# VH-VL binders against q9h9l3: the designs that were tried, part 39

Target 1, 176 residues: q9h9l3
Amino acid sequence: PRKMVAIDCEMVGTGPKGHVSSLARCSIVNYNGDVLYDEYILPPCHIVDYRTRWSGIRKQHMVNATPFKIARGQILKILTGKIVVGHAIHNDFKALQYFHPKSLTRDTSHIPPLNRKADCPENATMSLKHLTKKLLNRDIQVGKSGHSSVEDAQATMELYKLVEVEWEEHLARNPP
Short names: E, the ipSAE of ESMFold2; O, the ipSAE of OpenDDE; V2, 0.75 times the mean of E and O plus 0.25 times the DockQ between their complexes.

## First folded at step 13 (VH-VL; framework fv_nivolumab)

Design xb4
Fold by ESMFold2-Fast, scan of step 13:
Structure xb4 (fold): chain C 176 residues (1-176), chain A 122 residues (1-122), chain B 107 residues (1-107)
Amino acid sequence: as target 1 above (176 residues)
Amino acid sequence: QVQLVESGGGVVQPGRSLRLDCKASGFTFSSYGMHWVRQAPGKGLEWVAVIRYDGRYTYYADSVKGRFTISRDNSKNTLFLQMNSLRAEDTAVYYCAKGIYRYDYTGYFDYWGQGTLVTVSS
Amino acid sequence: EIVLTQSPATLSLSPGERATLSCRASQSVSSYLAWYQQKPGQAPRLLIYDASNRATGIPARFSGSGSGTDFTLTISSLEPEDFAVYYCQQSYNWPLTFGQGTKVEIK
């Protein structure tokens, strides 16, 4: 049997005009929603744009933040060999410069049964906020202070649990 | 009903130590950053220290770095401030304050305790 | 550290009058500025956060505006309970800092 975790990352803008997305926070929760990892991560490049409205990252968070190389090692130790749940998870893996096996990856932005339960088109990419409101009757990502990666990871795990049995059976019959 | 109740204040001589406690109720303590803010008699507010919801991140005002330690016990809904090497300049009412943002330790203070007076005097 | 300077130090007004309080930052704090009210013998009370957002339960007569280095708290028509000391606070960078306060007193 495989262990399952959910991940959500926050990115800040680095590089020319802040167009490069660099990892600045990572939160990982277990199946029950308990926090396994939640660290601020210092990008190796200068932060041009904190993107605070979305990331929730401010200058204060960078004080005592974990350097990217060290954080990456810690995160990968947690993810390796586990089923990893995320929302638009390709962005998280790209920021981590990490490849996770497709067979152990679950992306709640691309699970047709989940969209069906939310009365959304099966092949559409729905936001985490919309799915959480529709299926869990909970408001997340509220206000201008930015998103909480802990809250987002917890919501993502809860959403996956709604379709876990059906989706795991589908994947067993239709390996990715 | 959110409540923060400070205790541990009193009169202490310079160079001594004192510990302040803050008991929280009415909210999920383990999800919020907590702060200490002080106010010297007849003066304005001075931020002292912060601790993140899980205890992993702290920050201190320069005036107290190396002397004060902020800590928390989420199982007891209690915030602590260990004050060492106290100086006359540390004389103030000390307020326990709740951070406004869930799972974050930056920002503003939506709830405050009643305050506890610390007097450092020979 | 970021220094916040409040003006005037004291504002003497009558009930029903408009109060305008200023807070200036030594460097840009973007919109990461809050206002608090403190009455004698009491803890401060959050009024406004992120420059212009009214905290829960705060009357509509209180409003905040500004960005960068120049911020204003306005009380459109003073009630007897509004005579107090008001502090601004920045959350742009560590350490968190407060202004020295503006005392709004009855004329």
Scores: ipSAE 0.802, ipTM 0.915, lowest interface PAE 0.9, mean pLDDT 93

Design xb44
Fold by ESMFold2-Fast, scan of step 13:
Structure xb44 (fold): chain C 176 residues (1-176), chain A 122 residues (1-122), chain B 107 residues (1-107)
Amino acid sequence: as target 1 above (176 residues)
Amino acid sequence: QVQLVESGGGVVQPGRSLRLDCKASGFTFSSYGMHWVRQAPGKGLEWVAVIRYDGRYTYYADSVKGRFTISRDNSKNTLFLQMNSLRAEDTAVYYCAKGTYRYDYTGYFDYWGQGTLVTVSS
Amino acid sequence: EIVLTQSPATLSLSPGERATLSCRASQSVSSYLAWYQQKPGQAPRLLIYDASNRATGIPARFSGSGSGTDFTLTISSLEPEDFAVYYCQQSYDWPLTFGQGTKVEIK
């Protein structure tokens, strides 16, 4: 598959003391950064903690939000058969209750050449905010309103594009 | 250099319809939520409606729900308010207002148009 | 809906004096409260957002404080251009609501 998308999800706290992370927003962008999908998602369980300073999710966003089962189906149709780029993407897949093939997954938190370009240890997991500032000279996740999953997905795609040629070559020689 | 210019206001009889337009410039219109806020002569501010940057989510004040429709055309940097079944109580200056937060439709209003007067009278 | 009550309705003061305006919410709005200034014949102007953050270009004499249900806008020393109507606005829940305004007028 030649098509590539980037994904970023926002999670809210459900379950005892809000310790369970449940999907509350998903944004998907194409290779050029255009938005393909951006919906607020209603968890099947009661929201205990909106985690607003990080998620950007408020009660207002839950009005007319898409139920989890419906949103999951829509999202999976977009992701299936494509190369999916994300940052610490295993958290997004877990929230979606979804398995995506390793051969089609690109995690910008685990790409050694990307860390090297940012003058960071190759095997460390750097935040999206840090890598975006160092490599793209751009500030994301600014202020107290929470993160924008659209901006995060766009930044993630642009970061991957910096190492795309060398990393795809590496994966062709060393299949996952 | 952010500018919002409203048009379409005027005098209409009760029960009729009117459409307001708001032309935006000086910012990436397609990235911000947009609002309509009104103010009756000599009265305070009343929030009317909001639309998210992509048009996917809207919300309305109860006083206008079912009668007014907010919409946008991002290719033309234009916000609309279709006002049906107008009442004397709808008489107000209508302001187009830009939402504060990028890719979100909650929050505050950092830029406003100069307003357009709608008078509903017989 | 969340009702915002502003007090007093009118403040009659002279240039150089301090103005203190109150806004009280019918339920907690956390820190999701803004203040606007409106002059006759003009659109409102954002002064303060998230209870205490000054908007770009707003003079240091304007400050906001408070959280939960009780908020204050302070103008430390009134300038001639500050005589206007001031509105508070909450963004905590739908629908968005404004207070009824406080008029700051020349004595």
Scores: ipSAE 0.798, ipTM 0.914, lowest interface PAE 1.1, mean pLDDT 93

Design xb45
Fold by ESMFold2-Fast, scan of step 13:
Structure xb45 (fold): chain C 176 residues (1-176), chain A 122 residues (1-122), chain B 107 residues (1-107)
Amino acid sequence: as target 1 above (176 residues)
Amino acid sequence: QVQLVESGGGVVQPGRSLRLDCKASGFTFSSYGMHWVRQAPGKGLEWVAVIRYDGRYTYYADSVKGRFTISRDNSKNTLFLQMNSLRAEDTAVYYCAKGTYRYDYTGYFDYWGQGTLVTVSS
Amino acid sequence: EIVLTQSPATLSLSPGERATLSCRASQSVSSYLAWYQQKPGQAPRLLIYDASNRATGIPARFSGSGSGTDFTLTISSLEPEDFAVYYCQQSYYWPLTFGQGTKVEIK
């Protein structure tokens, strides 16, 4: 079987009124939740809105941040050829300006059996926080100081593992 | 319960070196940023240095850059401060402090050690 | 570096009185400010974080307010154990910085 990793990215607002989402942190964990990558990333454009309540990114993090082009190269080397798990992962790939094959992508916001286990409508897009509390009995993204992308990536991997056997079988019968 | 215990303080001559250790218990040490904060006798608090949970990011106050090195050993739940080229103005109680935010090295200090006195005098 | 200026340097008050302590930042630190209490011979204790949130175990008489450059710590009715030195600290810019302290002493 292919190696599997989970990813969570934090984005800050750039462009007009801060409406463009630019990569500012990326965390990648392995199947067991060990950290493979965790770097702050300096966007090529001026940061208009740190979105700190959600991103956890502050001006302090940008002082030691890796430039986007370099970080992107490092991240893509880790993701290439692996099954990549994320939550609403299309946003992460968009921020990375990267295409990952759909056959190797697992999005925990679009897995009906996972919602079913959480007593949620199967086709609803549930938040990572809600699914983690309901299924793992853990509180993540606590308070207003921002999210930990490491904690989010770890939770995302654990959520996927709850439905891994069932979902991989489904994908084998119904290839994307 | 969270505990931080500093050791290694003492009296040293100017220009010499000293290493401070901070032993942590009661929390997942490898998940939190750690800081050193000092206080000269009768003076206020001065932030010295920080190290991220994984050791990959550090930052120093300008007064200690190039002389002090912060490091950690997550397998031993221990934080270190290597102090080189010590000066009289480095005389202070040195506190080990735990960062508030998990997997981050910014924020505030929710737990502090008892402090260890470093006296630099001839 | 961000300079935090605390005022007054000393507050001389009696038990039961209200204490109001100010912390002014040289430039905006948004809401990323904390308050600490320190008694002689002891390590500081976190009281307030993110300008207005009380830390675990801190009595309701302590409250924080403010944003940007102007912050206030209020002790609604001083208890004997509240006579101490109080420090503000910003977490918005490197390096992290503390104010010089306000001593609250018995009149």
Scores: ipSAE 0.735, ipTM 0.894, lowest interface PAE 1.2, mean pLDDT 92

Design xb46
Fold by ESMFold2-Fast, scan of step 13:
Structure xb46 (fold): chain C 176 residues (1-176), chain A 122 residues (1-122), chain B 107 residues (1-107)
Amino acid sequence: as target 1 above (176 residues)
Amino acid sequence: QVQLVESGGGVVQPGRSLRLDCKASGFTFSSYGMHWVRQAPGKGLEWVAVIRYDGRYTYYADSVKGRFTISRDNSKNTLFLQMNSLRAEDTAVYYCAKGTYRYDYTGYFDYWGQGTLVTVSS
Amino acid sequence: EIVLTQSPATLSLSPGERATLSCRASQSVSSYLAWYQQKPGQAPRLLIYDASNRATGIPARFSGSGSGTDFTLTISSLEPEDFAVYYCQQSYSWPLTFGQGTKVEIK
């Protein structure tokens, strides 16, 4: 069977008024939650806003960070041909400037059975923090120091595993 | 209970080398950044070096850059500091310290070892 | 490098009194500041992190405040075990730096 990984990226603000989201960290974990990749990534554009409250990225992390082009190549080698799990994963793929086949993409923000298990409306977009608390009884993204993309990727994989059998069966009957 | 135990300190002549070890227990060593902090006799604290949980990122104080190397062995829960080209001003108690933030190497030091004394003297 | 200046160098007080220790940064460190206590012959102990959060196991009499360049550690009522040297530390920028310390001693 195809291998499965989970990804979570952190973005910083670049461009006018820091409104452009540029990749600044990427973490990838395997099915068991072991870290396969975790690098700080230097955007090609000047960082206007570190968005540290959410990203956890600071100027200190940019020292010896991997240039975007090199990091992108490393990340794509890991993702290609695999089932990739993420939360609101379109944002991660956009920051990577990458197209991943929809048939191999699993977005935990758009899986109705997962919302159902959390007693949430099936078509609502729920945050990773909320679903993780409801379904795994675990608090993530606590405090003001920012999110850990490793922790978020691990939580995302665990959430997907709760609905994996049901959702894979659904996708087989209703191909994307 | 979290414990950090330093070893390897001693008296060494200027220009020589010394390696410090720090054995960790009571927490998931492989998930936290680790630091070395030193304190010269009767003086304040000086940060020396850091290493991320996976060994991928390091940073050094300018006073030791190029002479000291921080490394770790996660399979043995051990942090190392290789000190080369030692100078009299490197004389200090060296503390092993655990970083506060999981999967990050910035932040503060929530647990410290007892320290090991390094004396650089002729 | 960011320089942290602590004042006063020495604070002489009696048990039961309120201690107020200051730490000033040469440039803004936002809220990325911690306070440590060190007793003779011992390693430092983390008291406060991110300017105002008490570390695990630290008594409620210890509190931190401030942001940017001006920070304060307050001990509301000194206990005998609180007489020690206190250091502030910034985690905003490399290299990490400490203040020179404030000694709280018995009057």
Scores: ipSAE 0.797, ipTM 0.910, lowest interface PAE 1.0, mean pLDDT 93

Design xb47 (at its last look DockQ between E and O 0.84; V2 from the best seeds 0.83)
Fold by OpenDDE, look of step 15:
Structure xb47 (fold): chain C 176 residues (1-176), chain A 122 residues (1-122), chain B 107 residues (1-107)
Amino acid sequence: as target 1 above (176 residues)
Amino acid sequence: QVQLVESGGGVVQPGRSLRLDCKASGFTFSSYGMHWVRQAPGKGLEWVAVIRYDGRYTYYADSVKGRFTISRDNSKNTLFLQMNSLRAEDTAVYYCAKGTYRYDYTGYFDYWGQGTLVTVSS
Amino acid sequence: EIVLTQSPATLSLSPGERATLSCRASQSVSSYLAWYQQKPGQAPRLLIYDASNRATGIPARFSGSGSGTDFTLTISSLEPEDFAVYYCQQAYNWPLTFGQGTKVEIK
């Protein structure tokens, strides 16, 4: 199996005004889209804003959520040594308080060939939803229930697979 | 179309056990939480249990906690309810119900089976 | 647990009339409220979810409103097939709970 995984995280708002983005769910899928990890995560600080309409996280999910420290350890164990694919992945890593090596990171929000394939400007930052619809003819993040990190991770992996060969060759010639 | 078919209901004595099955079709079973909901004769609806899409998380109503076990086999698109230490008050039509939201174990029930009757009597 | 109280217990109306059903929660459930219809001898059917979203295939005469603790299901003009028992259900917290039901019967 390929040493490649896709990750997507959902965050809630903590801190005095809820401006701190804290990890509340993390989903990791393998190259085939199989779920390797999917947990609701309890932030160390009180949740002020669940951001449900975007995150899909509700208070109900936090009842038996995995403490952040434990979840972080589990997630890092999975990511170590892997090529990690994500969309705007810097937000995920920030929420995880972890930074994966750049050489092993693939951000689908910054892959010019992917945008080109979607008839978008190569230097533009397109949403996962838009790219998924355009290139995979699939609707994600529909409704008012919020996002599904599993679906988003799967979509991210599938999008990357469309440009994997070209992009990996590019990176080989131009290592970050 | 979505279909849910319950089986395994019947008449049992108090203290006995019974297992219900629910065969699902018409949707990606492994992507949804599944629920059991029961209805005593002439009474209202009572939520019984839920199991997450991957089977790793379960929740139960207090009335059945410790006695009932919800499980699933995604390879067979089948939901189970193992009922132990049955009581007269467990008498009801048991419905399997599909969770509304993909990869979420909470929410509502957008599709129901026709139910299977469980009667607990001495 | 969150207790849902439906009113009235029975609503007697004629076809063509407007039906208004109430569901009150013992505490706020935000908008995480659904309505179901159940006809005799049949399984329940989802009508409304998230307080006001009509489920797939549900006629436009059904509408839901409300938030917090007070919710309403409205049938603008009753059809003969609408005479049934209606349940509300909250998805705000565990355990999931239903109201005791409102029977809409023909006058």
Scores: ipSAE 0.889, ipTM 0.947, lowest interface PAE 0.6, mean pLDDT 96
Fold by ESMFold2, look of step 15:
Structure xb47 (fold): chain C 176 residues (1-176), chain A 122 residues (1-122), chain B 107 residues (1-107)
Amino acid sequence: as target 1 above (176 residues)
Amino acid sequence: QVQLVESGGGVVQPGRSLRLDCKASGFTFSSYGMHWVRQAPGKGLEWVAVIRYDGRYTYYADSVKGRFTISRDNSKNTLFLQMNSLRAEDTAVYYCAKGTYRYDYTGYFDYWGQGTLVTVSS
Amino acid sequence: EIVLTQSPATLSLSPGERATLSCRASQSVSSYLAWYQQKPGQAPRLLIYDASNRATGIPARFSGSGSGTDFTLTISSLEPEDFAVYYCQQAYNWPLTFGQGTKVEIK
């Protein structure tokens, strides 16, 4: 059986007016929710906007952060050959400057059976916070201190497990 | 109930070493950052050091940097402070403190131990 | 490092009176400020975090306000158990720092 991991990233604003999203934290958990990787990452460009209300990233985190190129190498080594689960995972891959095979990618924001379990329209893009509260009776992203990529990755894995058997069978019959 | 119990304090000569332990219970120790905070007799509070929930990140007050090492063993729910090259100004009650926020190492201290006294004198 | 200056050093009041404690930061700490209470022979106890949020189990007579450099802890009506030393602490920059304390004592 192919190994499965969940990933979540937090981004800060770089470039003119802080419009570019650059990787500042990445967390990866295994099937059981154990943390395999959790690093603060120093973008190669100046940080214009920490976006702390959403990212949870502050200048304190950057003091000993891993340079982007090194962190990217570490992360990609973990992801290679694995089924990677995420929520709106395109944004995470974009921040990593990486494309994972579609056949090995699972995006909990785009799984119709999962939306159906949550009594949501199958084509709607639901937030991780809402799905987690609705289906797992768990509050994540609580308060004004920003998101935790560890909590978010753990929640994403648990959500996928709710539909794993059904969705893996679907993908086997309908290869992307 | 959350409990933090420090041990290892005592009287030591300047230049010597001492290790403090803090046993934690009543919460998921491996999810929280842990801190040491000290208080010299009759004085205010001074933050000493922090270690992230997984041990990967630490930070130290300038007064102890290079001399003290914070560490943790999550399998034993124990926080440590190795104090080397002790000086008279290190004399204080040392508190073990739990960080407020999960999966982080900054913030505030919502639970504290009883403290253990370290006296550095000849 | 960020210096927190508390005033007054000592506040002498009677039970039932309103206490107003000040904490001023040497530079902006945004809203990353906490207040602690410490009684003799005891560890500190978290009262207020993020400038204005009451910690679990803290009575409603305690309130915090302020942002940037100027912060206030208010005890609306002092109870006998409120006579203690109060510390502010910032979590904006390394190193984390405390104010020097304000002693609230019986007049």
Scores: ipSAE 0.764, ipTM 0.906, lowest interface PAE 1.1, mean pLDDT 93
Fold by ESMFold2-Fast, scan of step 13:
Order: sequence, then C-alpha cells, then structure tokens
Structure xb47 (fold): chain C 176 residues (1-176), chain A 122 residues (1-122), chain B 107 residues (1-107)
Amino acid sequence: as target 1 above (176 residues)
Amino acid sequence: QVQLVESGGGVVQPGRSLRLDCKASGFTFSSYGMHWVRQAPGKGLEWVAVIRYDGRYTYYADSVKGRFTISRDNSKNTLFLQMNSLRAEDTAVYYCAKGTYRYDYTGYFDYWGQGTLVTVSS
Amino acid sequence: EIVLTQSPATLSLSPGERATLSCRASQSVSSYLAWYQQKPGQAPRLLIYDASNRATGIPARFSGSGSGTDFTLTISSLEPEDFAVYYCQQAYNWPLTFGQGTKVEIK
C-alpha cells in the first residue's frame, strides 16, 4: 500500500487590495495524524492582508519564516509519490504552484460517499467544519483567532479514513 | 488538574549561569506554546521568551536575547530556560506560563506556575 | 515594541463600587488584548482575552471592551477578593508586552 498524508495550507493576501492568495503556512500529517511538517512560509510579495480570522497568520509568524522557494522544495519532497488528502485541495496545490497526479489526490470536499454519510447532497461542496461536526462530532475552527492548519489536516485525514475502503475500491474500478 | 511547577531558582553571582525547569501536567503539553514571564520584586510583569509546541520556533525579549535559551522536552512534559551571563537586573520571580492557542505560540497565558525566585547578587 | 499605558496607577474604592480601568496601546493591537488579576504572593490569573471574552470561571461582574488602541476593564460591583493589581497584555506583535499595572485598593 502507498503511503498517505494529509495537507492543509494557510494563505495570506498579497498584491492589489490583498486579492492574491499566497502561501503562509503548510501543515502535513501522516495517516495516524502525527505532524510531519509545519512551517510558516514567507511570501515573496508584500503581505497586504493577513486574513487572520481564517488563516490564523499574524506578523509574529513571519519572523524566521521559511522563504517560499525553500519551503516549496521541502513540501514537494514529502508529497511526491504519496496519496495526498486535502479539503478543497486544488487551492493548496495552486498556492504551492504544484501539480500532483489526480490518481494520487483525494479531496474530501468532493467525495460523494462522505457527503452521503453526513446526510448532505452528494454533489454539494461542504465545509471541513461542517463535515467534521457531522461525522466526527468535533468542533474545529472555533473562535475568531484563525484556523489551525494542523488541526484541519488531522480532521481531513480522519474524515477520509471513514470512507477510505469504499472510495479506494471505487477509484480502482473507475480510475480518474 | 492543569499544573505547572517551576524549579531551579536560587541565588547566583553576576556573570554565572542557571537553568530553570517547568514540569507540566493535566493537558497535552506537546500541543501548546509555552512561555517564560518574569517579575522583579515590587514591579510589573515582563515577558521573556516563547517556544512553539514542537520546539521549532522561538522568540525572546531584547533584554535577554543572546543570553537566555528556551527549550522543551515533550517526552518529559518539561519546559526549560537556560540563563547565561546573568545580570543584577535579571533578579525576578520567573513564571512558566501556558499559551492559550493550540498548535500556535502567539496569544495569551491561561495557566501559570507558582514562580521560582532568581536572585542575582554579588 | 508596543507600549501599554494603564490608568489610573491606583484606584481607591469601597466594596460595592464600580471600577473602570483603562489600557492604552502606542499603536493599534486590533482586539488582541487580555487582562490579568494578580494578588500579593500569587501568579497572575487570566480574566479577559481578545478584548471582551471572559476566561473560564471568571465572574460576570468582570467585563472587557475596546479595540484598536483604547481598552477598558470594568468590575461592575467590587467584592473584597477583587482588590488586587490588574495588568493588560497585548498579543498583536512581538515582543509580547504588559502594561505597568493598576492597583485597586480599599479606600
């Protein structure tokens, strides 16, 4: 069996009016939820909006943060050849400027059996917070101080494990 | 339930070194940032240093930067402060304090130890 | 560094009276401000975090308000155990800093 990891990234606003999303933190956990990587990442552009309510990123985190180019290399080395689980993971890959093979990608925001288990429409895009509350009876992303990418990555892995057997069998019979 | 117990304080001469330990219990130590805060006799609170839950990020007050080193051993639920090149103005009660936010080292202090007195005198 | 200035330095009141304590920051700290209570010989105790949220176990008579540079801690009706020193603390940027304290004492 191929190794599996879960990833969650935090982005800050750069560019005009802070409209560009730039990587500012990346957390990667293994199958059991242990942290493999958790670094603050310094965008190459001036940060206009920390988006702290959602990102949990503040000026304090940028001190000794890893420059984007170096962090990207470290992260890609961990992800290469593994099954990577995420929630709305295309946003994370876009921020990393990285392509990961579809056959090795699992997006918990687009797994019909997971939505079905949560009594949600199979084709709806449900938030990580909602699925985690419904299926794991756990509250994440509580308060206004921002999200923990570690906590989000851990929850994402646990959600995937609920449908892993069913979904891997589906993918084996219906390759992407 | 949640307890932080400091040890290692005492009387030491200027220029010498001292190490403070803080033993934690009652919470998942490996998930929280930890801080040292000090208070000189009869004076206010001064933040000293912080370390993230995994030990990978630290920050220090300018007054101690280059002289003090914060570290942790998550397997032993213990926080450390190595104090080198001690000065008379380092005389204070040193408190071990738990950060409020899980998997983050910014924020506030929701639990404090009893404090340990460090006196730097000749 | 962000300097926090507390006023008054000393507040002399009687039990049952309302106490209003001020904390002013040298630059905006948004809502990243906490209040602590310290009694002689004891460690500080967290009262309020994120400007207005009461910490677990803190009585309803304690309330916090404000944002940006101006913050207030209010004790609606002083109890005997409330006579103590109060500190504000900002978590907006490094280094973390405290105000110099306001002593609430019996008149």
Scores: ipSAE 0.826, ipTM 0.920, lowest interface PAE 0.8, mean pLDDT 93
ESMFold2 (binder alone), look of step 15: mean pLDDT 95; pTM 0.960

Design xb48
Fold by ESMFold2-Fast, scan of step 13:
Structure xb48 (fold): chain C 176 residues (1-176), chain A 122 residues (1-122), chain B 107 residues (1-107)
Amino acid sequence: as target 1 above (176 residues)
Amino acid sequence: QVQLVESGGGVVQPGRSLRLDCKASGFTFSSYGMHWVRQAPGKGLEWVAAIRYDGRYTYYADSVKGRFTISRDNSKNTLFLQMNSLRAEDTAVYYCAKGTYRYDYTGYFDYWGQGTLVTVSS
Amino acid sequence: EIVLTQSPATLSLSPGERATLSCRASQSVSSYLAWYQQKPGQAPRLLIYDASNRATGIPARFSGSGSGTDFTLTISSLEPEDFAVYYCQQSYNWPLTFGQGTKVEIK
């Protein structure tokens, strides 16, 4: 495995009126886009809203899903000590109840050179779907049956690779 | 274009085993869930088993659970159904079917093979 | 398991007529329902998915509607090639299940 991985998580609604976002799927890919981890995850609380249009998660996926505590341990073992790439990755870390060092985190929603390549304002937060279409000429998150966290993680890694050399040099000169 | 070709069907005595193969082409096999659906002579469709794109998740109809095993070899673009302890009521045309959702094993069936007949009789 | 009941069992109609086929689920399947067409000796063909979305290459005369427990497949004007058996299928929960079928035959 490379020292760099990309992650994307899917969340379902738990708690009052389904307002709490709980982890329900996590996909992790390596530098080349190969899947290292892809499991359905059973939240510790009752699911009140599958949010299927966005999450792609249905009741069927919860059968034989890995309990949250066990999945969290597996995921953290993969992430620890690696450069982790994600899009709006703070949401994934929050769902994992995990702190990853800022120096080892790469968020493709906050990389100015990436926005520049997409002809977008450098300080704007652009969606993964928009950046992927503009820079990779690929449609993701199509239809109403939800997103694929595997596809999203793969796209996120490919987007980062477009600016990797430039951005790593920037971070070396301007440590976070 | 997408093509699914089943093989391995035939006549077999009750209590014996049979393996069905399904060769896929025309799409990225390793990215889609696959299914087996059967149809007894003159009857309707019955879903049998599902397998996720990576083989890590499977699900079976209660009528075949413990007797049938679905598996896949992504390097060969091939889906398998190992059928053990066959019964007369397993007599049917068995269809290989491609799942509609990428990286998921739920959903619907957008492409089907032409089917292979399995007859279980003494 | 979720049971899908199709009605009528048989529709006897002439070319040019409108066909309306019903599928009722024993519990809510939200919009996770599909319709298939099967001709004698052939594999099924996907017509409609997610209750109302037409599959690629399917003619505009085919339309689906409904949600929850009650679903309808409509063929606005029957063509000769439309005389076949039609099945509904739910993807809301395991196991995946099909209705028993509705045969659309020439009068």
Scores: ipSAE 0.796, ipTM 0.907, lowest interface PAE 0.8, mean pLDDT 92

